# Ledger of designs, part 3: VH-VL binders against p55518

Target 1, 151 residues: p55518
Amino acid sequence: MKTLIVEDNPKKRASLVEYYSSEFPSDDLEVTSALISGLRVARDTKPEFIILDMTLPNYSPDENKGSRIELMPFAGREFVMRVNRMSIKTKVIIVSMFETFGVAPRLITLNSLDAELRDRYPNVFVEAVHYSQAQADWKTAIKNARLSLDR
Short names: E, the ipSAE of ESMFold2; O, the ipSAE of OpenDDE; V2, 0.75 times the mean of E and O plus 0.25 times the DockQ between their complexes.

## First folded at step 7 (VH-VL; framework fv_daratumumab)

Design f2 (at its last look DockQ between E and O 0.53; V2 from the best seeds 0.00; counts 0 for: pae E 2.04 > 2)
Fold by ESMFold2, look of step 7:
Structure f2 (fold): chain C 151 residues (1-151), chain A 123 residues (1-123), chain B 107 residues (1-107)
Amino acid sequence: as target 1 above (151 residues)
Amino acid sequence: EVQLLESGGGLVQPGGSLRLSCAVSGFTFSSYYMSWVRQAPGKGLEWVSAISYKGGYKYYADSVKGRFTISRDNSKNTLYLQMNSLRAEDTAVYFCAKSPFRYGSDSLYFDYWGQGTLVTVSS
Amino acid sequence: EIVLTQSPATLSLSPGERATLSCRASQSVSSYLAWYQQKPGQAPRLLIYDASNRATGIPARFSGSGSGTDFTLTISSLEPEDFAVYYCQQRGNWPPTFGQGTKVEIK
């Protein structure tokens, strides 16, 4: 199976890759770090499973500089919308370090985004889950989503 | 010692086909992205195609998309380029090239190169 | 696509002189620029990656610098074997692209 990870945070990216590669070693895994590069790979190669961050830069950052870059807090929502329009057979799970987005008083929760995306894009979007190094919930969600594709 | 050896070049008429091969040794072939890069006579370098470590992700320059197919056989340590509908502008030395990374199609550079094989497309 | 423009097209210098080669990108490529040397009839050889890191086995006389859009390859003291064409190549934005080359001629 072709699986794409779109993740800009180096430590989280390494954690996702390590888990996925260990659990599904026969899958062909690709990794990108930005919204635009993720969308290009999805369009051109049509991965069957996508593990996606909600907050991403438009373009891949220079990891050598370590400077803060401009992040789009709802890049994951835009990604799902665009992939849905591609009409490819794929399933998307969002794994986010954050449970809230935006600035007060207009905060949006991860659960609210999960509900919105399930309603609007049921054919491609599976769920959004919180990422934590201390918890296994995101691992279980990734595993269940991936195994459901074998049916 | 890292070695990349291309073969399969030759003279072909426009509209014809060729298949290039690249035999690899000296590193774990199945761990890395591989690419084809070409150089027209007297000209500079042009990236042509790249392929992921298991062969499922394939990328092409716009100039060859739909005509060229990259593939690999990890059990034989061999990279391939099938070239169809060849044109005069495809005339070049074709190099097999290794990237130092397993992932990151956005981040290709080429730490080892083969000797190249000449493809000539002319009437 | 990112266009890389190298200058000068040809650089004629004597052995022992310092060579300075320029590569300018049409848009920022951050630090993601490589330099290659290609001698007549040979494959390219990686010299510098990510603007300033020497590849394995490359002599200390080769150094790279720059970021964003402006990059420089410097050869501190030319040796006879340094007669070659030099190419820059960016990996900062898809697809990878090369400059047109600078030919270094040793007088």
Scores: ipSAE 0.597, ipTM 0.865, lowest interface PAE 2.0, mean pLDDT 91
Fold by OpenDDE, look of step 7:
Structure f2 (fold): chain C 151 residues (1-151), chain A 123 residues (1-123), chain B 107 residues (1-107)
Amino acid sequence: as target 1 above (151 residues)
Amino acid sequence: EVQLLESGGGLVQPGGSLRLSCAVSGFTFSSYYMSWVRQAPGKGLEWVSAISYKGGYKYYADSVKGRFTISRDNSKNTLYLQMNSLRAEDTAVYFCAKSPFRYGSDSLYFDYWGQGTLVTVSS
Amino acid sequence: EIVLTQSPATLSLSPGERATLSCRASQSVSSYLAWYQQKPGQAPRLLIYDASNRATGIPARFSGSGSGTDFTLTISSLEPEDFAVYYCQQRGNWPPTFGQGTKVEIK
């Protein structure tokens, strides 16, 4: 199975890759760090499973001319939307370090985003889970999502 | 010791085909992205193609898309490059190149290279 | 694609002298730049990765610096075996690209 990880945080990315590769050593991995690069890979290679961060830069740091990377708080939502439009057979799980997004008074929770994406994109979106180095809940979620694809 | 050994180069007419091979040893082949990089005579280096650990992800330079196919056989520790519809501008030494132990196509720099195999496309 | 321009095209120096090679990118590549050494008839050898990290087994006289669009490879004191062609390569943006090379030759 082809799996794509889209994650801009080096530490988190390393953790995701390490876990996934150890749990599913036969799967093939690709890793990107930005929304546009992730979408490019998704379009061109059509991975069956995607592990996605909610907050991503639009472009790689290099495309920002050395300026501070502008993170898009809802990049993951946009990613799922665009992938859904591509009509590729894939499943997406969102793994986020944040539980709330946006600015007051329009804060959005990860749970609300999860519900929204489940409703809008049931064919591609699996779930959104919280990432913590101290807890393994995200591992279980990824594992279950991946295994569900074998059914 | 890491070793990369290319083979399959030779003289071919325009429109012809060649298949290059790269035999590797000294590392866990299936744990690394692999690439082909070519160098025209007296010229610089040009990335040609890359392939993921299990071969599910394949990437090509625009100059070779639709004509070249990269593949690998992890059971044989061998990387391949099928070259079809060859052109004069494809004339080059073709190097097999290993990526470091980093995941993803974003990690395409090359810590080990083979000695290369010469491909000459000429009438 | 990102164009890497190396300068000078040729650098003529004597053993023991300091060599400074430049690589400029048409766009920012952050720190995702590598340097390679190639001798005639040989495979390229990785010297530096991520702008400033020496690859395994590379002598301390080789150092890399820079970020964004301007990068430098420095050889503090040239050894006879250092006369070769040097290439920079970026992976910051797709596709990966190389500079045209700088030839370090003996004066």
Scores: ipSAE 0.663, ipTM 0.890, lowest interface PAE 0.9, mean pLDDT 93
ESMFold2 (binder alone), look of step 7: mean pLDDT 93; pTM 0.952

Design f3 (at its last look DockQ between E and O 0.53; V2 from the best seeds 0.00; counts 0 for: pae E 2.2 > 2)
Fold by ESMFold2, look of step 7:
Structure f3 (fold): chain C 151 residues (1-151), chain A 122 residues (1-122), chain B 107 residues (1-107)
Amino acid sequence: as target 1 above (151 residues)
Amino acid sequence: EVQLLESGGGLVQPGGSLRLSCAVSGFTFSSYYMSWVRQAPGKGLEWVSAISYKGGYTYYADSVKGRFTISRDNSKNTLYLQMNSLRAEDTAVYFCAKSPFRYGSDLYFDYWGQGTLVTVSS
Amino acid sequence: EIVLTQSPATLSLSPGERATLSCRASQSVSSYLAWYQQKPGQAPRLLIYDASNRATGIPARFSGSGSGTDFTLTISSLEPEDFAVYYCQQRGNWPPTFGQGTKVEIK
């Protein structure tokens, strides 16, 4: 199985990679850190499973420098929309460190984005789940989504 | 000692095919991205293709998409490049190159083979 | 794709002199630029990665600097083995691309 992780946070990215590679060691795993690079890999290589952050920079950050990075709070939604238009056979799960997005007073919750994406893109989008080091819910969601592809 | 040894180069006519091989030793082959990089005689370097550590992700320069196929056999520690529909502009020394990372498509190349010459002429 | 323009095309110097090689990117590549040395009939050798980090086994006379679009390779005091062609290569924007090379030759 070809699986793509799109994640800009180095520690969260390492955690996702460690978990996924231990659970599915036979899968071929690719990693990107930005919206544009993730979309390019999805288009060019057609991964069957994508683990995606909701908030991403447009372009890969310079991880060798502490430069400030402009993050787009709805990059994951944009990603799902564009992948849906690619007409590739893939399933996308969003794993987010944030439960709210946007600017006050018009904050949008992860749960409402989950509902929107399930409604609009049922062929590619699976679910959005909250990431934390303290809880394993995101691990269970990734595992269940991946196992559903073996059918 | 890291060794990358290319073979399979030669003289072919336009429209012909060749298969390049790169035998690898001195590191865990199945842990790293591998690439082909070419250099036309008297010219600079051009990245051609890359392949992920398990072989499922393949990437190609626009100039070779649809004509070249990169592959690997991790049980034989060997990287391959199948070149079809060859053109005169494909004439080059082809280098096998290692990336230092398992993941990520932002490539640089820490070890290189000696190269194998491919000549495409009528 | 990103065009890397190296200058000068040829740098004629004597052993012991300082060599300064430039690489300019058509768009920012952040710090994601590598330098390679290639001698006639040989494969390239990685010198510098991510603008300023020397690869393992590379002598201290080689140093890199720059960020964004403008990068420099400096050889502080040329040795006889340093007369070669030098290429820059970016990994900051897909696909990876190389400069056209700077030949450092003995005067």
Scores: ipSAE 0.594, ipTM 0.871, lowest interface PAE 2.2, mean pLDDT 91
Fold by OpenDDE, look of step 7:
Structure f3 (fold): chain C 151 residues (1-151), chain A 122 residues (1-122), chain B 107 residues (1-107)
Amino acid sequence: as target 1 above (151 residues)
Amino acid sequence: EVQLLESGGGLVQPGGSLRLSCAVSGFTFSSYYMSWVRQAPGKGLEWVSAISYKGGYTYYADSVKGRFTISRDNSKNTLYLQMNSLRAEDTAVYFCAKSPFRYGSDLYFDYWGQGTLVTVSS
Amino acid sequence: EIVLTQSPATLSLSPGERATLSCRASQSVSSYLAWYQQKPGQAPRLLIYDASNRATGIPARFSGSGSGTDFTLTISSLEPEDFAVYYCQQRGNWPPTFGQGTKVEIK
């Protein structure tokens, strides 16, 4: 199984990599840290499972194409949309440290985003889950999502 | 001691095919990304292709896309480069190169082989 | 792709002298720049990674500095074995690319 992790937070990224590689040692992992790099890898290599952060920079801090680095609060949603357009056989789970996005009065909850993406992209999107270092719910979610691909 | 040993180079006509091999030792082969980097005679270095530690992810320079295929056999500690539709501009010494990273396609190269010469000429 | 331009093309020095090599990127590569040494008929050898980190086994006379678009490799005091071609390489943007090289030759 080819799995792609798209995560810009170094600590969270390390945690995701550590857990996933331990739980699924036979899978092949690729890791990116930005929306565009993630999409490039998705397009070129067609990973079967994607672990995605909701909030990502457009470009990695270490890469730029003459464009300003911009943090995108809804990068994950855009990612899912674009991946869906690629028509690749993949499943995406979003793992976010945030439960709310945007600014008042247009705050959007992670649960709301989850419902939206489930409705709009049922062939690609699995679920959105909250990430906490103190709780392991995200581990269970990732595991269940990954195992569902073996069915 | 890390060792990378390329083989398979030689003289080939334009349009021909060649398969390079790189035998490795001194490290856990299956834990690292590997790459091919080439150097035309008297010229600089050019990244050609890379492959993830388990072979699921492959990457190519635009100059070789559709013609070259990178692969690996972790059970044999061997990296491969299948080169098809060879062109004169593919003439170069081809180096096998090790990445220091296990996860991610961050490519710089901490160890290199001595290279194998590929000459494409009519 | 990122273009790396090295200067000078050739650097003629004597043993014991200080060597300063430049590598300029067409766009920022942050600190994701490596330096390699290559002698005729030999494999490249990693000297510096991520702009300023010396690779394992590399003598202290080799040092790297810089960030963004401008990088420098310094050899504080040239040894006879240091006369070679030096390449910079970036991994900040895909695909990875190399400079054209600087030849350090004996005066």
Scores: ipSAE 0.764, ipTM 0.914, lowest interface PAE 0.7, mean pLDDT 94
ESMFold2 (binder alone), look of step 7: mean pLDDT 95; pTM 0.959

Design f5 (at its last look DockQ between E and O 0.67; V2 from the best seeds 0.00; counts 0 for: pae E 5.3 > 2)
Fold by OpenDDE, look of step 7:
Structure f5 (fold): chain C 151 residues (1-151), chain A 122 residues (1-122), chain B 107 residues (1-107)
Amino acid sequence: as target 1 above (151 residues)
Amino acid sequence: EVQLLESGGGLVQPGGSLRLSCAVSGFTFSSYYMSWVRQAPGKGLEWVSAISYKGGYKYYADSVKGRFTISRDNSKNTLYLQMNSLRAEDTAVYFCAKTPFRYGSDLYFDYWGQGTLVTVSS
Amino acid sequence: EIVLTQSPATLSLSPGERATLSCRASQSVSSYLAWYQQKPGQAPRLLIYDASNRATGIPARFSGSGSGTDFTLTISSLEPEDFAVYYCQQRGNWPPTFGQGTKVEIK
């Protein structure tokens, strides 16, 4: 199975890669660190499973396309939307270190985003889970999501 | 000790085909991206192709896209490059190259083979 | 693609002398720049990665510096075995690309 990880945080990315590679050693893995590069890889390679951060830069620091690099708090939501438009047979799980997004008074919770994406994109989106170095819930979520693809 | 050994090079006519192999040892083959890099006689280095751990992701230089196919057999610790529709400008020593990071896709190369010469000529 | 331009094309020096090689990128590659050494009939050997990190087993006389678009490889005191061609390579932007090389030859 082809899996794509889209994560800009080096430590978190390393943790995700380490866990996933250990748990599913037969799966093939690609890693990107930004929204646009992630979408490009998704389009070109059509991964069956995507582990996605909610907050991502539009471009990586290495992508000098003449565009300004900006951090997008809801990049994950946009990613899911765009992937859904591509009609790729894939499942996406969002793993985020943040529980709230945006600026007051328009704060949005991870749970709210989860509910929204489940409703809007049920064919692509699996769930959004919180990531913590101290908790292992995200591991369980990733594992369950991945295993569901074997059914 | 990491070892990369290319084979399959030779003389071929324009429009012909050739398949290169790279036998590896000294590391966990399936944990690393692999690449082919070529060097025309008396010229510099040019990245040709890269492949992910299990072969699901393949990348090509524009100069070879549609003509070359990279693949790997992890059970045999072997990397391959199928070259079709060969052109004179494909004449080069082809190196097998290993990426440095386990479960990383960053493309620089910490180990290289000695290369195998491919000559495309009438 | 990113074009890497190395200078000088040829550097003629004597053993014991300091060698300074330049690599200039057409666009910023951050610190994602590697240096390789190649001797005639041999495979390239990684010297420096990420602009300034020596690869395993590389002598201390080799050092790299720079970021963005300008990079330098320095050999503090040339040994006879250091006369070779040196290539820089960027991985900051796709696709990865190499410089045209600098030949370090004995004077």
Scores: ipSAE 0.149, ipTM 0.747, lowest interface PAE 2.4, mean pLDDT 92
Fold by ESMFold2, look of step 7:
Structure f5 (fold): chain C 151 residues (1-151), chain A 122 residues (1-122), chain B 107 residues (1-107)
Amino acid sequence: as target 1 above (151 residues)
Amino acid sequence: EVQLLESGGGLVQPGGSLRLSCAVSGFTFSSYYMSWVRQAPGKGLEWVSAISYKGGYKYYADSVKGRFTISRDNSKNTLYLQMNSLRAEDTAVYFCAKTPFRYGSDLYFDYWGQGTLVTVSS
Amino acid sequence: EIVLTQSPATLSLSPGERATLSCRASQSVSSYLAWYQQKPGQAPRLLIYDASNRATGIPARFSGSGSGTDFTLTISSLEPEDFAVYYCQQRGNWPPTFGQGTKVEIK
């Protein structure tokens, strides 16, 4: 199975890669660090499973034209919407270090984003889960989502 | 103990085809991304193609897209490059190259084969 | 594509001298820059990866530095076996690309 990880944080990225490749060594894994590079790989190679961050830069530090890198707090939502329009057979799980997004008083929670994406993109989106080095809940969510594709 | 051995180079006319092979040993081939890198006579290095450890991701330089196909047979520890519609500018030594870490997709190369020469001449 | 420009094109030095080789990227590649050595008729040999890490078995006289767009390979005291062509290679932006090379030759 072809799996894509889209994650800009180096430590979190390493943790995701280590877990996934250990748990599913028979899968092919590609890793990108930005919204646009992730979308390019999704379009061109049609991965069957995507592990995605919510907050990403548009371009990786390596693709930027030399200015400071700006993170988009809702890049993951944009990613899911655009992949849904590609009409490819894929499933997306969001794994986020953050549980809240936006600016007071208009904060939005990861749970609210999870509910929105499940409702709007049911054919593509599986769930959003919180990432923590101290917890295994995100590992269980990734494993369950991936195993559901074996059916 | 890591060994990479290319074969299949030779002289071919423009528009012709060749298939390159790279036999590998000394590492778990099925866990590594592999690449082809070429060097025209007297010139610098050019990345040509890469393939993921199970073959599901394949990547090509723009100069070879649509003409070259990378593949691998993990049961035979062999990497391949099928080259079709060859042009004079494809004349080069073709190197098989290994990425440094298991399950990594980072394209830099810690081991290289000796290369096989492909000459495309009318 | 990222263009890597190496300078100087040729560096003529004597054994024991310090060599400083430059690689400049057309846009930032962060730290994702490797250096290779190539002798005539041989495959490239990885020296440095991720700008500053020596590959296995590479002597301490080789060091790399830099980030973003400006990178340097330094050979602190040239040995006879160090006279070769040196290439930088980036993997920071698709596709991976190489510089045109710097030839280090005996003066």
Scores: ipSAE 0.152, ipTM 0.741, lowest interface PAE 5.3, mean pLDDT 89
ESMFold2 (binder alone), look of step 7: mean pLDDT 94; pTM 0.956

## First folded at step 8 (VH-VL; framework fv_daratumumab)

Design g2 (at its last look DockQ between E and O 0.52; V2 from the best seeds 0.00; counts 0 for: pae E 2.4 > 2)
Fold by OpenDDE, look of step 8:
Structure g2 (fold): chain C 151 residues (1-151), chain A 122 residues (1-122), chain B 107 residues (1-107)
Amino acid sequence: as target 1 above (151 residues)
Amino acid sequence: EVQLLESGGGLVQPGGSLRLSCAVSGFTFSSYYMSWVRQAPGKGLEWVSAISYKGGYKYYADSVKGRFTISRDNSKNTLYLQMNSLRAEDTAVYFCAKSPFRYGSDLYFDYWGQGTLVTVSS
Amino acid sequence: EIVLTQSPATLSLSPGERATLSCRASQSVSSYLAWYQQKPGQAPRLLIYDASNRATGIPARFSGSGSGTDFTLTISSLEPEDFAVYYCQQRGNWPPTFGQGTKVEIK
């Protein structure tokens, strides 16, 4: 199985890669660090499983095509939407370090985003889970999501 | 010592097909991205294709999309390039190139083979 | 795609002289630029990666500098074996692209 990790935080990315490669050593893993690069890889290679951060820069510091690098708090939502439009057979799990997004008074919780994406994109979106270095709940979520694809 | 050895080049008519191979040694083949880079006679270098360490992710230059297929056999330490519908502009020395990375498509090439010549002519 | 323009096209120098090669990108590639050396009939050899890091086994006389759009490869004192074609390559933006090359030839 082809799995794509889209994560801009180096420490979190390393943790995700380490866990996933250890848990699923037979899977083919790819890694990107920005929204546009992630979408490009998704389009061109059609991974079956995607582990996605909610907050991503539009471009990596490396991919500054003269465009302003902007940190997008809802990049994950946009990613899921665009992937859904591509009509590729894939499943996406969002793993985020944040529980709330946006600016007051329009704060959105991770749970509300989860509910929204489940409703709007049931064929692509699996779930959104919180990431913490101190807790391993995200590991269980990723594992369960991945194993569900073998059914 | 890292070694990359290309083979399979030759003369082919337009519309024909060739399959290139690259035998590698001196490193853990299954741990690295591999690429093909070509050089037309008397010209510069052009990236052609790249493949992830397990072969699931394949990338192509626009100039070869739909015509070329990259693959690898990690059990044989061999990289392949299937070239179909060849054109005159595909004439080049084709180099096998190793990337220092396992993940990601941010490519540079730390080791190169000597290349194999592909000539497309009627 | 990002276009890399190298200058000069040809650099004629004598052994012992300093060589300065330029590579300019049409857009910023941050520090994600590599330099390669190629001799006739041979494979390219990596000299510098990420603008300023010397590859393993590369002599100290080779150095790279720059960021964004302007990069330089410097050979402090040319050795006879350094006369070759040099290419820059960016990996900052997809797809990876090469410059057209600079030929360093003996005067």
Scores: ipSAE 0.699, ipTM 0.897, lowest interface PAE 0.8, mean pLDDT 94
Fold by ESMFold2, look of step 8:
Structure g2 (fold): chain C 151 residues (1-151), chain A 122 residues (1-122), chain B 107 residues (1-107)
Amino acid sequence: as target 1 above (151 residues)
Amino acid sequence: EVQLLESGGGLVQPGGSLRLSCAVSGFTFSSYYMSWVRQAPGKGLEWVSAISYKGGYKYYADSVKGRFTISRDNSKNTLYLQMNSLRAEDTAVYFCAKSPFRYGSDLYFDYWGQGTLVTVSS
Amino acid sequence: EIVLTQSPATLSLSPGERATLSCRASQSVSSYLAWYQQKPGQAPRLLIYDASNRATGIPARFSGSGSGTDFTLTISSLEPEDFAVYYCQQRGNWPPTFGQGTKVEIK
């Protein structure tokens, strides 16, 4: 299976890659670090499974310079919307370090984004889960989503 | 010692086909992206195609999309380029090139083969 | 596609002189710029990756600098084997593209 990871945080990206490649060593895994590069790869190669961050930069960071990056808090929502328009057979799971987005008084929760995306894009969106190194809930969610594609 | 050895170049008429091969040794072939890069006579370099370490992700320059197919056989340490519907502008030396990356198609090329000449003429 | 413009087209120098080669990008490529050396009838050889990092086995006389749109390759003291064509290549914006080359020739 072709699987794409879209993640800009180097440590989280390494953790996702380590887990996924260990659990599903037969899958063909690709990694991108930004909204635009992730969308290009999705369009051009049509991966069957996508593991996606909610908050991403538009363009890949210059990790050699330690540059400051402006992050789009809702890049994952835009990604799902655009992939839905591509008419490709794929499933997307969002794995986010954050449970809230925006600024008071207009905070949006990961749970409300999960509900929105399930309602609006049921053909491509699976779920949104919280990432933590202290807990394994995101590993279980990734594994269950991936295994369901084999059945 | 890293070695990349291309073969399969030659003279072909417009509309014809060729298959290029690149035999690889001296590194774990199945761990890295591979590319084809070409150089027309007296001209600069043009990236043509890239393929992921397992072969599932394939990328093409717009100038060759739909006509060329990149592939690899990791059990034989060999990279391939199937070239169909050849045109005069495809005349070039074709190099196979290694990237130091397992993931990420944003490439530079740390090792190159010697190249094989493809000539497309009437 | 990102256009890379190299200058000068030809640089005529003697052994022992300092060579300075320029590469300018049509849009920012951050630090994602490589340099290659190519001798007649041979493949390119990687010299510098990501603007300033020397590839394995490359002599210290080769150095790279720059970011964004303006990049420089410097050869501090030319050796006879350094007379060749030099290409820059960006990986900062898809697809990868190369400059047209600078020929460094013996005066």
Scores: ipSAE 0.550, ipTM 0.855, lowest interface PAE 2.4, mean pLDDT 91
ESMFold2 (binder alone), look of step 8: mean pLDDT 95; pTM 0.959

